# VH-VL binders against q0atu2, part 40

Target 1, 119 residues: q0atu2
Amino acid sequence: MLDKKARIRTSREYRNVFEKGKRLSGRFLIIYYVENALDNNRFGFITNKKIGMAVIRNRIKRQLRAIVREYQGQVKNKHDIVLVARAGIGKSSFEGMEKDYIAIMKKAGLFARNANKID

## First folded at step 15 (VH-VL)

Design uh11
Fold by ESMFold2, fold request of step 16:
Structure uh11 (fold): chain C 119 residues (1-119), chain A 121 residues (1-121), chain B 108 residues (1-108)
Amino acid sequence: as target 1 above (119 residues)
Amino acid sequence: QVQLVQSGAEVKKPGASVKVSCKASGYTFSSYYMHWAKQAPGQGLEWIGEINPKSGGDNYNQKFQGRVTMTRDTSISTAYMELSRLRSDDTAVYYCARDKFYWEELYFDYWGQGTLVTVSS
Amino acid sequence: QIVLTQSPGTLSLSPGERATLSCRASQSVESEYLHWYQQKPGQAPRLWIYGASSRATGIPDRFSGSGSGTDFTLTISRLEPEDFATYYCQQYGDTPLTFGQGTKLEIK
């Protein structure tokens, strides 16, 4: 759903974010993030079996991708960002995940000044 | 055998800066995030922030943003916290503590012994 | 930020008695991210209970943790002299990380 260029794809790319970056914990998400050498952002998503069955995990990933797409124009460029689902996320609403994403991205200083979304 | 050993007590005047060190042993220093916390006399604990020891990437509690700087020297397995523009209410014991690098089972399993910083005229 | 309110502030009991310590969060915290630490005077905090209910290594089974949502409890079924200390709850459910103000468990 995100452009191919906007996806973190390989284990090495994910590892680079964890080893070279920093992190911030939210209610339903933890983000790990690092500046990259590209002109664009890339996003990665992690869910594990503790979250639920495959259908539930796939739903969560689809919802997170939709949230990221909605706000991608507000994100400062040149960052690799991995969203990790936390144990309580399966019980949250789409609105709850969205609110958490906005809050944690603001705390991380990852939103650009001109691209703020109201709500 | 995991041990976090902090630098000794400091006495400072208002407006000065202090830099507290935390030397790690008994584990791979770069494999755990380092955190700092404040405990004012007779008070509870307050989280200051964390640092990724591999990259130096940090995040601070907003209350301390602008006055705190966390650094590390991986060659001697040592983390540092510097607090500037000291005020009398910065008088406290400051602790370092570690947690895991990844998102599961995050808690502070080992703590330094604490460093008393006294800010007095 | 999530505020953790512990009650009572001070609990005066004798060895052999049952202690119940409460931690209330201003917002829901997933139990996996709620922890308890013990601190004695002049010492660093020590991890005691993690994930609301799991005892850290070497912690006696007279200590138990429970709770979910906004309400969490640490129970000591039969107090021993070494149990008199201050206990803090702590949340890792949201940034900034926060601690409760502590419950001081003292000998009556």
Scores: ipSAE 0.722, ipTM 0.899, lowest interface PAE 1.3, mean pLDDT 91
Fold by ESMFold2, look of step 15:
Structure uh11 (fold): chain C 119 residues (1-119), chain A 121 residues (1-121), chain B 108 residues (1-108)
Amino acid sequence: as target 1 above (119 residues)
Amino acid sequence: QVQLVQSGAEVKKPGASVKVSCKASGYTFSSYYMHWAKQAPGQGLEWIGEINPKSGGDNYNQKFQGRVTMTRDTSISTAYMELSRLRSDDTAVYYCARDKFYWEELYFDYWGQGTLVTVSS
Amino acid sequence: QIVLTQSPGTLSLSPGERATLSCRASQSVESEYLHWYQQKPGQAPRLWIYGASSRATGIPDRFSGSGSGTDFTLTISRLEPEDFATYYCQQYGDTPLTFGQGTKLEIK
């Protein structure tokens, strides 16, 4: 759903985000994020085993990828961003996840200013 | 044995700045986030913000944005919080507290002893 | 932000009595992210209950935590002299992190 270039792929790339970046906690998500040296954003996804079985966790990953894809054009460029699904996300709706993503990305300052007047 | 030892009490005039230190021991300093909290006399606790000790990356409570700066020196396992343009309602005890680096079971398991900052003419 | 409102503000009881401390959140908080701290005068807060109901290391079993959603409770089944302190609830469910204003448990 995201281009290969827009994905965080290796353990080293994930570790770089955790070690070099910052974090913010939302209701259903925690994001870890850092500026990168690329011309594009990259996204990674982690689910917590407490959410449920692999089928449930994979469904949540797909939903989060869809949300990220929908808003990716509004994300401030040159960032690596890891979305961590919190244990409570299994009780949320797609709309709940989407609202949380928008809120946490705004708090992180990762949405571009004046884009669509979302603020 | 985990310890967080803070710098001593400070007396400041309005408009000045204060920098409080928090020296960690008994654990790998760079493996835990450091947080700061404020407690005004006879009042509850307010979260000020957090810092990633590896990168220095920080996030602040919007209430303190623009007046607070968090830093650290990993070579001496010490975190710092600087509060500028002090005013009388900044009189409080300031605490450091540590938190896990990753996302599960996040809580403040160890706290510094507190640093009293008094702002008066 | 999530506002935590504790009640009562002050609770005056004698040793041996049962204490019930309430924490109400302005919006739902997953129980894993709700915590309680004890603080005595001149001391730092101490982690007491985490995840709404789990006792921190070394906390006596007369302390129990419960609740979900917006309503959380800390119960002390039989007060000991050392239990008289101020108790704060705290949420890690959303940034900024917030604390309740505290319940002071004092000797009658």
Scores: ipSAE 0.760, ipTM 0.905, lowest interface PAE 1.1, mean pLDDT 92
Fold by ESMFold2, fold request of step 16:
Structure uh11 (fold): chain C 119 residues (1-119), chain A 121 residues (1-121), chain B 108 residues (1-108)
Amino acid sequence: as target 1 above (119 residues)
Amino acid sequence: QVQLVQSGAEVKKPGASVKVSCKASGYTFSSYYMHWAKQAPGQGLEWIGEINPKSGGDNYNQKFQGRVTMTRDTSISTAYMELSRLRSDDTAVYYCARDKFYWEELYFDYWGQGTLVTVSS
Amino acid sequence: QIVLTQSPGTLSLSPGERATLSCRASQSVESEYLHWYQQKPGQAPRLWIYGASSRATGIPDRFSGSGSGTDFTLTISRLEPEDFATYYCQQYGDTPLTFGQGTKLEIK
């Protein structure tokens, strides 16, 4: 679980990331990201409507939250980051999603040299 | 009617810089990302990068990182791409193209007419 | 990056014939993110097929796209004189975005 202060919650907060930031496309994810004025990172999660039924989309969001929590200590501070699950993500494994997340975060310059799991 | 009109052909010497413009009309300029692509004579297309027209936030193909700068002026609905330290293999037609701002149905539906940049000396 | 390899490089056919253009990706690309563009000499590329199989607005129904995974095909059922051009596949499945090298469809 991510704590409340690490969560993007409102439509206004999401819109700020889209309008003030930039994006990168990966195999299963698109990230939108922007520097914030806080002392911490915040994460948001969106599923593409083409992924499937709500049960499937909720499973995907839960898996992505687990991945983000696993690597959150390696993310450069003071960023708002929205993960958008792309249509093909329902066919991926947890490991596939994890690998894509690491790759796209590195391309964005948001990770340290090597991302590792933390407790 | 959506239209992307680019600046005219340029002739440059090696080591110089060039700045190509792309003026948009027929749509809300700040509601679509702008991309740039390179096509060397007789060759295929190569993606250079994209810019968020609202924020100016950009991402470049690593091949062009360090030599390319993308900017825009929303007041005149115009995007720009500047390529520095020109060399002969930068001779190409450069295109602007737009896609949607959000994550659905991303493709290049409208393109500029292209700008020929010739680097010789 | 995802490399798109088009085959053949040049396809020489006559009007009325059926054309089949191939695009192979070095890694799997979801069909939604695979697109085709047509380009004639001296002109900008034009969106032709998007999402592997959907025709762009105004594109004749003699054009069809298919494929998934790493293998994609553009088919023209009955060639018209205006169909002779270069066709590029393009992927939006991963950054950097990439194009195939093109298939030039020319009159035999």
Scores: ipSAE 0.800, ipTM 0.911, lowest interface PAE 0.9, mean pLDDT 92
Fold by OpenDDE, fold request of step 16:
Structure uh11 (fold): chain C 119 residues (1-119), chain A 121 residues (1-121), chain B 108 residues (1-108)
Amino acid sequence: as target 1 above (119 residues)
Amino acid sequence: QVQLVQSGAEVKKPGASVKVSCKASGYTFSSYYMHWAKQAPGQGLEWIGEINPKSGGDNYNQKFQGRVTMTRDTSISTAYMELSRLRSDDTAVYYCARDKFYWEELYFDYWGQGTLVTVSS
Amino acid sequence: QIVLTQSPGTLSLSPGERATLSCRASQSVESEYLHWYQQKPGQAPRLWIYGASSRATGIPDRFSGSGSGTDFTLTISRLEPEDFATYYCQQYGDTPLTFGQGTKLEIK
């Protein structure tokens, strides 16, 4: 799991990302992101009921956390990023989610210049 | 009574810039993202980008990246789209359109009346 | 990007007839993210159907939307004179957002 300091945890923190940041819609994910004043990135995850039942939502959240963790070191620093799972993500494979994550993060320009896992 | 009222038609020369405005009324400006779309004469619609009304955070269609700048003035509930280095194929009607701030409903429920931008030498 | 292809390009019908407009996506789009707009000459697009099958406020029930995956349809059960316009489908399933090229519904 992500380190505590790498997590967006409070409603206020989430709201801050939504209000002060910008969004980008991907196939399976909408990311809301904003620069922060910290020395690290923070990630938040939202799985809404449109995705499916609670079991599915929880699975997806775990999968997204795994993906984020895998690529965490390649994301530009000083960002708060909220991942909102979109309808249809429950039908996707882990690889599909990963692919979408990479794609949306690229579109957002959130990967560091030296990123090497974003092929 | 939601309204999006855009600025008037523009005639520009190639290489120039144009800035179109979209004034919102009848709703809370900050509660909706503002989008811009392009419609060339007799053609379909093309999405240009969106802007967060609260922060000004924007995301553009890569096709327009580097030439488009979206801004907003919250004090007057007005969004702006500036397109630079104009060329003939930029001739089109440009529309502003809103969608909800959050992901619950993502469609353009209200549109501006459009602004014709003509680029000709 | 997701390409939306509408067919036919032009549909010529008479009032009272049934109209069927198709929108095909290059890849699967969730119904929630497929919308239809109506546009008349000299006017801005107007939201017509959202989420593939939900009529926007004030839209007559002679309009209906259906479909899923890559194939979506807008149907007008009995055309009225005011229905003749260009209809665009639009996807919000991926960035960049994209529109179909439109189907012009014209009076025969």
Scores: ipSAE 0.909, ipTM 0.959, lowest interface PAE 0.5, mean pLDDT 96
Fold by OpenDDE, fold request of step 16:
Structure uh11 (fold): chain C 119 residues (1-119), chain A 121 residues (1-121), chain B 108 residues (1-108)
Amino acid sequence: as target 1 above (119 residues)
Amino acid sequence: QVQLVQSGAEVKKPGASVKVSCKASGYTFSSYYMHWAKQAPGQGLEWIGEINPKSGGDNYNQKFQGRVTMTRDTSISTAYMELSRLRSDDTAVYYCARDKFYWEELYFDYWGQGTLVTVSS
Amino acid sequence: QIVLTQSPGTLSLSPGERATLSCRASQSVESEYLHWYQQKPGQAPRLWIYGASSRATGIPDRFSGSGSGTDFTLTISRLEPEDFATYYCQQYGDTPLTFGQGTKLEIK
């Protein structure tokens, strides 16, 4: 799993991302993102009841964490990013989620210029 | 009641800039993202972008990136959309519209009355 | 981007008739993110149906929305004179947000 320092953990931290940041809607994800004053990126995950039962939500969250971890080293530094799971994500494959994540992160300009796994 | 009141019609020359305002009332300005849309004469609607009313954080349609700037003044609950390097095909009615700050309800429930921008030499 | 294609472009009907408007998406869109707006000449669009099938506040029962995936429909069971306008579908399923080109419902 993601390192503790790479996780958004408190309600205040989440609120800060929403209030201070930008929003971008993808097919399966909405990301809220803002620059932070840290030396690392932090990620938060939101799966609401519309996604499905707790078991489904937990599965989606695990999958999203895996995706984020895979591409973590290619994301621009000093960002707090909250991933909100959208309707339909539960019907998507892992690869579909991954593609959407890559697409939305590209649209947001959050990948480093020298990223090598985003093509 | 919720109202979005936009600034009046504009006539501009090619290459100039136009700044349209959208004043919100009847609700908490900071609780809704503000969007802008373009409607050319006799055509459909085109999404331009959105802005976070709290921070000013914005995301634009790539088609307009580099020419559009969205801002807001929270003290007067007003959003602004500036379009630069105007061309004839920028002639259109421009609308502001709001949607929820969070992801629960993402549709445009209220619109401004529109602002006609005419670009002609 | 997701392209929304509405059909027909123009629909000519008389009051009392049934109207069926189609909106086809180039990619699948969750119902929650497909909306309809009504626009009359010289006026701003007005939210009409949200989430594919939910009527906005004040919208008469004669209006209904349905569909899923790539095919969505707005139906007016019995047209009233005030219903003649242009209707646009809109998707919030991906960025950039997009609208259909509209269906103009005109009186025959």
Scores: ipSAE 0.912, ipTM 0.960, lowest interface PAE 0.5, mean pLDDT 96

Design uh11
Fold by OpenDDE, look of step 15:
Structure uh11 (fold): chain C 119 residues (1-119), chain A 121 residues (1-121), chain B 108 residues (1-108)
Amino acid sequence: as target 1 above (119 residues)
Amino acid sequence: QVQLVQSGAEVKKPGASVKVSCKASGYTFSSYYMHWAKQAPGQGLEWIGEINPKSGGDNYNQKFQGRVTMTRDTSISTAYMELSRLRSDDTAVYYCARDKFYWEELYFDYWGQGTLVTVSS
Amino acid sequence: QIVLTQSPGTLSLSPGERATLSCRASQSVESEYLHWYQQKPGQAPRLWIYGASSRATGIPDRFSGSGSGTDFTLTISRLEPEDFATYYCQQYGDTPLTFGQGTKLEIK
């Protein structure tokens, strides 16, 4: 699991990302992202009932957290990033989610210049 | 009622820049993303990009990356789309359109009346 | 990018007839992210169907949308004179957002 320090946890923090940030729609994910004044990145995750039952939503959250954790060290510093799970993500494999995450993060320009795990 | 009113037609020379405005009324300007689309004469629609009116955060179609700049003035509920280094194939009607701020409803429910931009020598 | 292909390019029909417009996506698009717009000459597009099957406010019930995956359809059960226009499908399933090339519905 992600360190508490690396998590967006409050409604105010989420609202700040939505209102002050940019968004980018991917196939399975929409990311909202904004620069923060911290020395670390923070990640938030949103799933809704349209995605599926609670067990499915929880699975998706676990998978997204695993993906974020895997690539955390390659993301540009000082960003708050919220991942919104889109319809259809429940039908995707883990690899598909990972591929979409990498693609959308690249489009957003959020990977560090020296990132080497984003082929 | 919701209205998006765009600036008038423009005639420009190749290499010049054009800045089209879109004034919103009848709703809270900052509560909706503003998009821009291009429609060449007799052709379909092409998405240019979007802007968050609250922050000015933008996202552009890579096809227009480097030539398009989207801005806004919240004090007058107006969005702007500037296209630089104009060429003949930029001749088109440009539309502004809004969608929902959040991810629940992502479609263009209201459009501006369009702005014709003609690029000719 | 997701390419939307509409067919036919032009559809010539008479008032009272049934119209069927197709929109095919190059890859699967969730129904929530497929929309239809109507456009008449000299006018801006107008939202017509959203989420593949939901009519926008004020849209007559003779219009219906259906489909899933890569195949979507807009149907007009009985054409009225005011229905003759160009219809575009649009996807919000991936960036960049894209539109179909349009189907022109004209009077026969």
Scores: ipSAE 0.853, ipTM 0.944, lowest interface PAE 0.7, mean pLDDT 95

